# Miniprotein binders against q5jf28, part 10

Target 1, 318 residues: q5jf28
Amino acid sequence: MERERLIKTVEAILRGAGYRVARLDLKGSCFDLVASRLFLLLFIKATVNIDTITEEQAEDLKRLAKFFKASPLIVGLRSKSGELEEGVVYERFGIYALRPETLYDALLNNELPAVFAERGGLYVRINGELLRELREKHGYSVNELAQLLGVSRKSLLNYERGEQAVSLDVAIQLEEIFDEALAEPIDILRAKVEADLNVKPETPLEREVFERLKKLGLGLVKVKKAPFNAISTEDDIRLLTGIDERKTRSTIKRAEMVAEVGRIVNSGGVFILEKTKAEVVSEVPLIPKESLEEVKDADELIELIDKLKKEIKEKLFS

## First folded at step 3 (miniprotein)

Design gb
Fold by ESMFold2-Fast, scan of step 3:
Structure gb (fold): chain B 318 residues (1-318), chain A 111 residues (1-111)
Amino acid sequence: as target 1 above (318 residues)
Amino acid sequence: DPEEIVERYIQALEEGDIETLKSLLSEDVTFKTPDGTVLKGRDEIIEHFKKLLEQYSNIKFEIESIRVDGDTVIVLFTFTVEENGKTVTVKGWMVFKVRDGKIVEIYIRYE
């Protein structure tokens, strides 16, 4: 299976670079891997063809990245136009997309990509001030260098002002002429994304649970394409929050994934169910909705979660 | 004074003063990073910081607030660093536990 090999390759690259990694086995999720190393946190969607990512998945991925101060990445092998090129950054829905080899170079060789794909062409942003200085130092007029590169005078002036990216062939020519690195790297590990964090709950149960959590003083960030339904937050409290009608095999699997993800993003987890006996799955408590009526604020909810986790440990060691 | 120890630590880290960092950390210090990785022991933590200082240039810490509660020092900070020709700014919390004039625990969380 090509997709399975892709995911294993990306995980191996991340672990080889010293990242802690959690992998999700969740169909339709906006991310497949979350990885962290000190000042870096990455949410990664692995897809063989980068055009298969949906707008809904992309929006949730950007939402998670924005909330956690993380970088979203798509790692893939091809697009509708064919194989992705090594060292080239593509874009889908405002998210960088690149090959595993490009990620390997960034993480293990400290070589960030500088080439990006746009409208069927390949382009490079260059240090325009440095270009102007090198042009003047070597005695080229604007017109002379423009003619040498095969570009218009106006284009060269725009390059020097940093207002226009150059084509890849022009970037190569410039570095050959001046024997200097002019290309600006694309920091794929610190991508900035915009996302609306004010998404409303969709189901009656979600609306009821959200209302109760808000009354406890918790802010909520709704997500759909993840193993949890929301991130509940208050000051330094973070809970990856699942919401289900009842305990199913899916609930248990998602609770296990929430535990894994939570360890990487330094967040707790909880599942709130319409009806259930209080229990703990992989350090993630599953509590009945009625339990929210027994606590008066966010601190008491955390106390309840901690109490349930400790009760399980006590039983194991008694 | 726990607050003074933490302030000296932050200054030493910004200056790349490894000898001062060593003097401020206990031999059994633990360091929990924002991603949840736990580094144990002074030597491991110092090696980690040496690698960081090689990778990043022009490291700056802006301390927004310092709060002391017993042996615990909580610092709200903005961290600015230059990596691969780009300026990166991160905001977060550093939590220190100080015992017998040495830092024994460090925990960092991004906001």
Scores: ipSAE 0.000, ipTM 0.241, lowest interface PAE 14.7, mean pLDDT 84

Design gc
Fold by ESMFold2-Fast, scan of step 3:
Structure gc (fold): chain B 318 residues (1-318), chain A 111 residues (1-111)
Amino acid sequence: as target 1 above (318 residues)
Amino acid sequence: DPEEIVERYIQALEEGDIETLKSLLSEDVTFLTPDGTVLKGRDEIIEHFKKLLEQYSNIKFEIESIEVDGDTVTVFFIFTVEENGKTVTVYGLMTFKVRDGKIVEIIIYYE
């Protein structure tokens, strides 16, 4: 129940800040919420204990963020070391992790966090050029200011060069001495992440479908921990692509999720099945694998998808 | 109008109007409290409100913003109470689901 409450809290914060939100109820997914405002996208994994996120989930989250030029975030309440602190940014697998209160302050109060946790301590990046300017203006030598802060001369020089973050205690002392904002905020809403977009398909059906889609000219980004198996792309075409052997209740639920996510990330959806009659679930077509042989390129695939959506809509409402 | 129902709920809670609170809640309403307790059903939630009103005096809810998305209403609020002669101020958010003119779900988070 803590997890459910956490997800609903995060959703409420996003919606209150004017974001459009899609929520997923999918066990093991790399994200639980995707949110957009204007042209900005956030992929969010909500987990009570941030240490429960797996490396596979983190890699997929970073792939989605990199592909969609979005920011990935983990929102949680604690770690193996105890409760997370408000205003503090943590990190797991290269992804920022923070409390719901920290997200609330960023989105609703326009107050980005500046403190980050690393190796059991709390640290702040400061404007080193401004620090040097203020030190010289107030007549402190490097040695004098280092002694006042209780740090080494070498550490102070590294601070001024922007090569070393200061402890939270030092950051507080510096702002008290100079009466100036020295802390650099952490832009959690525009995080850039590295991810390998070239991941191999895992199942025989997935390999066969990927091969057919590639022959149509589509590039493919494979994901494992999402309601779809791949993102199929060519120029302006983006399709959240599901692959399944047959239509099951799980297929229907994932198609519904794909429709919701697709609306937020401005992408179409399609499910390719080994055995099915063509149909549409929440505007997401389910088509047999053999239909891919009837089209010559990505444009014809989109035409097929649009035709199916129109025909089935007309049939249902006529 | 989900926004109107939620505004009436907040006013009734501030005024200690148990009858109005009761009328705005579905019989199967669920309330997720900040401490992780799940209250199920209107009667259990009303008992919780009665305890809250006995514990605190001079309860005040100030609505900072209200956002409506379909059947979901999100309220950002300032909660002020007096406890043992001291004024306590808490910032928080509440999420409501409204269906058929009744609140069916409440989630509160204190910041």
Scores: ipSAE 0.000, ipTM 0.171, lowest interface PAE 18.7, mean pLDDT 84

Design gd
Fold by ESMFold2-Fast, scan of step 3:
Structure gd (fold): chain B 318 residues (1-318), chain A 111 residues (1-111)
Amino acid sequence: as target 1 above (318 residues)
Amino acid sequence: DPEEIVERYIQALEEGDIETLKSLLSEDVTFETPDGTVLKGRDEIIEHFKKLLEQYSNIKFEIESIYVDGDTVLVIFTFTVEENGKTVTVKGTMWFYVRDGKIVLIKIEYE
């Protein structure tokens, strides 16, 4: 209930801001929404309590963001410490986490947050060079301003050097004293994340399929908490790749999701199954793993995928 | 059903119902204790719970909130024990991962 309302709210904010959005209805996924507008691509995990996100989900989210040069975001309402504050950026496993109201302000009001939570406190990065200029212009010595703010001389010098964030209380005092914006905004829409893209397959079938795809010259980025098992890539080729033992209702639903995500991230999709008759679901081919033996390289695999799409379409109209 | 499984687990733990606890855990379940020790496998974890229940027969759990995201369940709780006539209360967080109707991971942290 609360989770569904949250996801719908985030989707509405994104669409209202002009983003193209695909939503996933996939239990346990590392993201619930993917959204694109102009030069921005966002992978968003929506969860009522941000502490429900697992390290595995966070790592997968960061892998997707790194691979697609996108920003990962968590949108939530609470942590184990209580309600998230509007305008405050939290962190979970290296991913920014914020309230839907904060996202709304960033996207629709062009107002990025500047306050971040750390170790039970609220902090602000400030423009240290501007702080020093304002201090000198107003005739304050380092000791005088430090005393006014209730901080040590060493802390004030660190603030001016940009080596230390200030508490929210100090940030408020500084802007009141100087009547000038000192806070540096947090660019939540262009977050740079680090992730290991070299992850091993987990199941015997995944190992076999990965070996066959690598033999075709494809690089592979393994993910666990998504509607696909890997991203297969070479040069400008990108395939959201599903792997299953057999076709099930889940396979069909995930193929539909792969089609929707693929449209937002400009990538194709394919499902490789232990046993299946070749078919297409929402423009995503489902092919038997033996088909990988029939092609010599990545280009031929794309040709096979395109051929299957055409043949199935022609049979429907013949 | 992850919420239902975790709810049954907490009830069984409070009641000292070892048989029910065993039925809710996967054979390959992992338990990460508050001190960072990792226990692996259902039988080892059940043995650990038996020892805890013998040492702390006056354990009381009060659940503040439960959150579910896919296969993950997060429980915020307070934990009260009595030792040598003194009552000790701690706040904690438990994470559960559920797969195929069985708990496959339990992680707990105290504040």
Scores: ipSAE 0.011, ipTM 0.525, lowest interface PAE 9.0, mean pLDDT 87

Design n2a
Fold by ESMFold2-Fast, scan of step 3:
Structure n2a (fold): chain B 318 residues (1-318), chain A 81 residues (1-81)
Amino acid sequence: as target 1 above (318 residues)
Amino acid sequence: SPEELARRAAEEIAKRLGAEVVEVEVEGDTVYILVRLPDGTEVFIIFEVKDGKVVEVEVDDPELAEELIRELAELLKELRA
């Protein structure tokens, strides 16, 4: 499957570059890979056609990236306009989208892309101050250089002020005229995104669980397209929080994914179920919602989680 | 119910695409259907059920014509449970 090959390729690139990686096997998830190295954290959605990512997936991806101070990325091969070009950065819902070859060059060759696609054209942001210095050093007036490039005087002034990107053709001409690097690289590994972290729960069970967690002093970031329903947070406490009515095969699979993701993002996990006996799956406790009434605050919830993990470990190895 | 709608949707999708249903998973009001086309290609179809109706249909296969994706969405929207 083309998508499977894409995901394996991206994972191989990340691991080859020294990243720790967790891969998700979850249909409809806003990300397929999460990767960390040193101070960099990446949430990656891999899709063959970048236009298939939904607005809901994109919003959740940006929420996760904003919360974890991570960079979101879409890695794909084509769009409605055809094959994506190597070295070109595209955009979907405010998220950078690029080919796996572009990611490879960024991570393994230290070559960040500089060209971006917009409204059917290819563009480059340039160092406007340096452009003006080079223009003056070479004795060109604004009008003379504009005429040489085939652009308006107004456009050249906007380029020099950093207010307008140049077409790829103009960028090539400038580099040829001045024999100097003018292109500003696009830092795809440190993209900062904005997202609303105050999203309301949607199901009656989610509303009830959110209310109980809030009473314990936890802040909540709701997500839909992930193996968890929310991130519960208070100071140093972070829990990838799943909410289900009962234990299913999906619950178990998602708990395993939460454990893997948690290791990369340095966060704990917990599943809160309407009806269940307390148990642990891959170091992620599954607890009944009533147990939230047995704890006084966020610290006691963490103590309960740690106690359950310890009891299961002692029982398995005693 | 989402479970009933998921079963009917899987049958209709398989029939329309001439495909084999590989997996059907229901999580709350979200339905995930994995089908395998005659050429071996796997297609993931995801949709949400709200008020007994199919909403927010997504298809994870850019090789499918956009027209066919729209036809599948319309087919699913006609289902009730």
Scores: ipSAE 0.000, ipTM 0.154, lowest interface PAE 21.3, mean pLDDT 83

Design n2b
Fold by ESMFold2-Fast, scan of step 3:
Parts: sequence; C-alpha cells; structure tokens
Structure n2b (fold): chain B 318 residues (1-318), chain A 81 residues (1-81)
Amino acid sequence: as target 1 above (318 residues)
Amino acid sequence: SPEELARRAAEEIAKRLGAEVVEVIVEGDTVLIWVRLPDGTEVTIYFRVKDGKVVRVKVDDPELAEELIRELAELLKELRA
C-alpha cells in the first residue's frame, strides 16, 4: 500500500539519520511523524498526493511548528500534475513538499535541494553577487550574457540583484559558462512559518477546560487536527492536552499517541475528561475536570500528574 | 540537597551538551547553572528545587530555551523524580 510504504520509508530515513521518531496513526491528523535530533525538530505530514492536504491541516501543522520552533515538512509522491521529481521542492499552503528521496539526500548525504517548482516550471535561486562578479571577470556585458542565456536584460539584472530566481535551464547554462556552483540550497530543515496561535475553543467542554487551565496560569494553543486539543504552557511547563467527554477507545489511542509525541517534543500529556476515574494510559493521566479545582497553579498540576504516574506504577509492581 | 542536585545537574548538562560549566550558583531553593555551549554561546539554566526535586526550569535565552529543554529531557525527568 502506497501510503503505508511511504510512511515507513520516511520513518526509516529519519531513524537512519539519527532522529528520534514518533509515528501517529490518526485519520485527518496534520502530521504523521514527529522527529527530533540535537537542536532540530521536524513535524512531517506524509501523503501520497500532496494536493489532498487541507488548508485546516496545513494551518495546524504550521501552528505546531511555530509553537515548538520546529520545521514543518510534507513528504509525498505526486500531485495533480503527476509524479514529484527527486531534488525538487514543491509548496503547499506555505509548507515545503518533497519526495522521500529528497529527504534522504538532505539527511543522509548532506545534500540539500536547490530546485523548486513554481507555476510554469522549475527554478533555482542563485548567488546574484557571485554571478555579477563572474560576468565581469569573464568580460561579458549585461546585454551579452543576457543574449547568451536567452533572457531579457531586466531579468539578468534581477538575477544579479537576487530579486528573481532563474529557470533550471538558465541555471544549467550558467554553470556550464562559468564552471562554478551558483545555486543556493533550500534549507528544508529550518523552514520558518507564520501561524496564529490564538485559536478559540469550539465546544462547551473545551471552553470550560480552557477557562480552568487559564485560571492555573497556563497559556493555551488550540489545535484541531492532532491527537490532542491544545498545548498548555507556562514557562518550561508544556502539556499536550486532550479533552473528551468520557473515556472511549479513541481516547485511549489518542493518549498513547500523546505519550509518544510528548517524548519527542519534551512535553507532558494529560487528558481532561468530564466523566472519568483518575487513571493513566501510557504515562498520560486521564483526570476528571473537577481535579483542576484541587490544584492552585501549573506547578501543582504537574505534581498531580507525576503523583498519578508514580502511584499507578507502584500499584502494578507492589 | 540543592547543592547535591546542582552538582549532578551540572555534570550531566556538561556531558549531554558537550558544554563547559562556567559557574554554578545555589541560592536557597534556586540553582543557576551557567554554561558555554560548543559554539561559544553562553546560557544560564535555572532550576527551582522543592523537597530535593526540580519543580521548574527556566532558560535565560528564549531563542534557545525549547531546544535546550528538549535535549535535557531525560535529565529533567530524573531530576523531577
């Protein structure tokens, strides 16, 4: 199956490059893999056809990337226009999209891509200052080099100023004329994205839980397309926060995912439920919303979470 | 207690990050560990200690805080136990 093989391939590439990886199996999630190595953190959406990604998924992916100071990436095989090309960076809702082979080269061969796809073709950003220096050193006038490349004088001047990318054909011609590397690599591992972190809760239960958590001094970042409903934060405290009316099989699976993701992004997890007996699923406590009234601030909530985790473990091994 | 925690934390931080420990300061329930990272960047990591355990961590460089806390996650888990 194409999608399953794609995800396994991406996971293998990341692990082979020394990343710690958590994988999610959650329909509609904005990411399928989260990976960390040293100071790098990646949130990855894997999809066979990159056009299937929704704007809502892309917005949540960028929101998570912005909050965790991570890079978002889409890894896929095709678009409506056909197969994605190796070494080419595509874009979907402001997020880089590329083939698993391109990711492999970046992580295992230290070869960043330089070619990007844009409406109407393939393009390369070049070192415009170096281009001007090489042109002058070789004795070409602006008009002479423009004619040789088959471009306008204005385009050549824009290339030299770094204001316009060149077509792939022009990039190839330039390397042949000057015998120098002019292409600028695309740093797909350190992409900066913009996102609104002030999304409001939508359900009555979410609104109630958000109000209680804010009373404890926690800031909140709402997400929709993830195994958690919000990220609760105060100073160094970070909690991947699930909210549900009651414990279901879905709640259990999401708590397991939250535990895995939390290990990679150095965040705790908690599920706040309307109706539940306090318990722990894969290191993630499930607590009734009334428990939030028993703690005075974020520090005490963390203490409660740690106490529950320890108590459950001791009961099992006593 | 805070002095013992400070010693352990400083040793593990230096080892984990490949960093030089510039200074360790203990003031009541607060431990400050000033380190120099391999790239020459200096950063101070603050721990608040209660009953011999770390209850809060703060890094004085907001640009570096998330990355450092992520790299120190296993150590912080131990120190909070």
Scores: ipSAE 0.000, ipTM 0.309, lowest interface PAE 15.9, mean pLDDT 85

Design t1a
Fold by ESMFold2-Fast, scan of step 3:
Structure t1a (fold): chain B 318 residues (1-318), chain A 95 residues (1-95)
Amino acid sequence: as target 1 above (318 residues)
Amino acid sequence: SAQDHLFKAMELMEQGRTDEALQELDKAISMAPDDPLAYLLMAYILLEMGDVEGAKKALETALQHDPTHEEARLLLAWVLRQLGDEEKAREVLES
């Protein structure tokens, strides 16, 4: 499938560029890949048509990025307007979207994109101070250069002040006139996004579990479009927290995904179930909700998680 | 301690204070010369400075101390590709 090829291509690009990568196969998830390289952490949604991303998915992607101090990114091939262009950055709900070839150039050729799409046009932010210096050095008045570019005097002054992006055509003309790089690169790998981290739980079970975890002293960030329902925090410890009414095949698959994601984001995982016996799936403990009522604080919960992980490891290797 | 110097280097890198970050890494390496993380951080800083050859040597040193260090191995493969050595890059990834 086109989607499968896209995801494999993105994963190969990331791994080739020295990133550690975890891949998810979860319908409706806000991300498909998470990738880490020292200071860089990327949450990536790979979708053939970038317009298929919902606002709810985008909100959760930005929430995860903000919490983990990561950059969100969409990698795709098309929009309603047609094929995405190489070297062009698009936007969906405040998240950069680009082609896999653009990501390849950024990561493997150290060539960040500089062109962005907005309102049906292509634009470039330029170094306005350098533009002014080059204009003066080459003896052009403001009016003379404005006429050469086919823009107003006011627009040229706004370009030089860094207050307005230029059209792609103007950017090309400027580099032809001055034979200098004026384009400001778009740092797609260090994008900062804003999101509300104080989102309320949706189901009765989620409300009950969140209330209990809060009473134990854990900070909580709710997410919906991920293999976990919340990120639980206590000091330096983070837990990707799943919540289900019972153990199903879906629970097991999501626990496996939580283990892989946790490896990349340096976080543990736990699933809290309405009714189950304590057990471990892929190093992720599954514990009954009643266990939260039996521990006194966050430290005891973390100790329980560590104990369960250790017991399974000792059984397998003894 | 060595760990304190590593954290300071990370903070300085985030602030774009590259020369100061390298000084803190030098202190960390002096205190714990076999820590692969210090060399991995050094390689990353050198790459941002455009010193691809220096980054290669730092990563080779990291892998000399920990041959199983996945992040250093993957980054070395990328660096080798930047230097035009596609064959060595593939060899590093296969190991």
Scores: ipSAE 0.011, ipTM 0.404, lowest interface PAE 9.5, mean pLDDT 86

Design t1b
Fold by ESMFold2-Fast, scan of step 3:
Structure t1b (fold): chain B 318 residues (1-318), chain A 95 residues (1-95)
Amino acid sequence: as target 1 above (318 residues)
Amino acid sequence: SARDHLLKAMELMRQGRTDEALQELDKAISMAPDDPLAYLLMAYILLEMGDVEGAKKALETALQHDPTHERARFLLARVLRKLGDEEKAREVLES
């Protein structure tokens, strides 16, 4: 399938560039890959057609990126307007979207893109001060250079002030006239996004669990399109928190995903269930909701989690 | 506080401002020289700058303060492999 090939290609690019990568096989998730290298952390949504991403997925992706101080990224092949172009950055709901070839160039060739698509055109942000200096050095008046580029005098002045991006055609003409790099690269690997981290729980069980976790002193960031329901946090404590009515095959699969994601984002995991026998899946404890009433604060919850992991390990290997 | 300087260094590292990040780390280390996290962050910056030997020294210092620090141990093993010392990399990963 085209989507499967896309995801494998993106994963190969990241691993080839030295990133540690966790992949999710979760339908409807806001991200498919999370990757870390040095201080860089990327949450990536891979989709063949970037227009299929929902606003809800985009908001959750931005919440995760904001919380973890990571960069969100969409990697895809086409949009409603056709195939995405290599070297061009697109946008969906405030998130950069680009081709796998563009990601390859950024990570393996140290070549950041500079062209972005907006309102049906291709544009480049340029160094306006350098443009003015080059214009003056070569003896062009504002009117003369504007005429050569086929733009208005007002547009050229806006370019020099850094108030307006130039069309791709104008950017090419400028490079030909001055033989200098004027394009400003788009730092797709350090994108900062804004998101509301204060989202309310949706189900009665989620409300009960959130209330108890807040009583323990934990802050909570709710997400809907991920293998966990919330990120629970207090000082240096970070827990990818799953919430389910009961243990199902889906619960087990999501716990395995939480373990892998947690290793990349340096966070623990826990699943809180309405009814369950205490157990551990891939180092992620599954505990009954009632266990939250037995601890007084976040530190005791961590102690309970650690104790359970040790007890289950002893039981399995005794 | 030392913690504030560490958080500032991490933010500067994310922005690619490595020299400023090193200055903030120096302040954190002067205030809390036994915190292995400061040396771990220094190692990451040194690797970004291509100073593999400096990163090794920083990681060894982090482990002197906390021999059980898993992240520092794993990163040191990777650094030792980059330097061609497979034997020491294996030793670091064992217990």
Scores: ipSAE 0.000, ipTM 0.216, lowest interface PAE 11.9, mean pLDDT 85

Design t2a
Fold by ESMFold2-Fast, scan of step 3:
Structure t2a (fold): chain B 318 residues (1-318), chain A 117 residues (1-117)
Amino acid sequence: as target 1 above (318 residues)
Amino acid sequence: SAEDHLYKAMELMEQGRTDEALQELDKAISMAPDDPLAYLLMAWILLEMGDVEGAKKALETALQHDPTHPEAHMLLALAYEQMGRHDEAIEHARKAVEIAPDNEEYRELLERLEQEA
């Protein structure tokens, strides 16, 4: 109910802002939407309560964002502390979390948020250099302005150095005193995240496939909470790589999702299965593990994938 | 690096600091003049500012370096639409679809332009 409405709202906001959007219907996935506009790329997890996001999902979301040079975002309505406030940025496991109204303002009104929540309070980062200039221009000493704001001298000096955020109350007082915008916007659309891209495969089949792909010269980034198991890369080539024991209903649905996600992130897709006949699902080739033994390097694997894709398109359009 | 200037430009664009974004794009172009990305981002900013002729020039430069860049053709279609040159808008939207037929945004733009005719 509420989750479905949230996802549809976020999708509508993105499309209204000119983003291409792919939506996933995958339980436990680290993202529900991926959206691109020109070279802007967003991976979005939509959840009614932001506290339900696991550390594993957050780490995978950051891995995807780091690899694709994208911004990860959580869009939600509530936390343990109650409803999220519009215009306020929250944080979960190093990822910005915000309301759909805040995303709307950022994308459609060009109005980035400036207030963030921390330890039960609301805070604002300010332009410390501009604060110092305004203080000096108006003839306030450090002690005089600190007294007016009800803060310590040390805090004011930290504000001017950009080392400490101010409370929302102090931010409001500063704006009233100087009649200038001092708040620094929070870069929610260009969040820079760090993630360990060297995560080990989990299953015996994943280990076998990863070792073979590495021997072919491909770099690999493992993900767990996505419709694919890894991103395989060589120079400018990227493949969203699925790994399964056999073709199941789940395999088919994930291949369809990989096709949609790949379209948004400009990446190919492939599924490697223990036992299958070579075929294509939604432009994503499904190939048997043994086919990896028949190619000598990454280039030949890409050629095999392209050949399979072309054969299906030629048959459908003939 | 050129890439650092591109990222800075994108950050500034999101903040509505368009003049500073254009300055960073100029730095990226001076370091990597054959990379179409800087010209594409510049064209997008110029279109939002209503500088359609400037956007067209940037897109023409991007296409000199990569004649089959689908995003450049899509942006050029939008530029021609803003200029009231409907036939040219359709032509470039078709080129974007031809290069990237699976891109739904390009197909939707082409369909919209053809129905407006």
Scores: ipSAE 0.000, ipTM 0.218, lowest interface PAE 13.6, mean pLDDT 85

Design t2b
Fold by ESMFold2-Fast, scan of step 3:
Structure t2b (fold): chain B 318 residues (1-318), chain A 117 residues (1-117)
Amino acid sequence: as target 1 above (318 residues)
Amino acid sequence: SAQDHLLKAFELMEQGRTDEALQELDKAISMAPDDPLAYLLMAYILLEMGDVEGAKKALETALQHDPTHPDAHMLLAFAYEQMGRHDEAIEHARKAVEIAPDNEEYRQLLEELEQEA
């Protein structure tokens, strides 16, 4: 479908730009792709209509981005107002949203967008100090330039102070008048977002597992719309933590996704289950909840994880 | 986490605090020695400092862990060019383009290297 084509296009753009990419095939997830290159880390939600992203998905996406010091991004094709315009940045719940063509230009043509949509109009932030210098150098008074642009004197002063974005039409006129780049690019690859990392567990099993992990000294960041239920952290330790009552096909698929995501975000993975025999799926251990009683702190939990992974390797290469 | 140290290293580098950035990368490598990203960022810093031999060593380590990392090949092209080893620079630029043919930065680097000499 259209969504599948979109995700494949975004993945191709990222890989073509030299990013290491993990793709998720998980309905309702807050992200579909996670990608890294050098210091850059992106969590991307691909959705045909950007209005379909839920507030809960957006909050989880921002939570992951904040925790991993990554940039969240929505890539889509349309909104309730019609097709998204190439080169224009939209916003959904505090997250930048843009077309795959805009991402392509940013990553493969080194051309960041500068136009953003707001209240049905298109706007550009400009270098106000440079504008003032160019106006003075060309001999325009504030009133004269304001008249040429069709704006108020007050608006022009606000533009020069960097206190107000200009309309796209004004931005075009300014660059034509002065033959100089005035637009400030929008750094969609280094967006900083705020999110509440203190979210309560939802199920009785999650509450039990969270309490035990906290007793081991681990901090916890709960997420709902991801292949894992929490990120468990302590100093150098970081685990993408799944919690499930039983091993199912869904559990296996999510463990595989956790392994892929973990590779990109430099995190381990573990699944804590109410009932299971200890085993490893794609280097992600699945352990029974009772195993948490066998360890006294976070370091011993990592030792248990490493031991399980090593036992599998020794079996395969013995 | 290793990722936190990587991000901190880049922030320090942007501030011109190069020695502190390298210290943070050493911590990242200690925590995740198989992750090529720490070696790639170290190589980038070393190239900026003019330590081309150090950069080359870091990039070779990165490629041992990920032989098809296009950024490693791109940075090796810069390193070889700085060493005056133009043919090897072109070879690695070509590898970067082969791995990521739609990446304009890699294509521009290859074109510049082939066109100028």
Scores: ipSAE 0.013, ipTM 0.394, lowest interface PAE 8.8, mean pLDDT 85

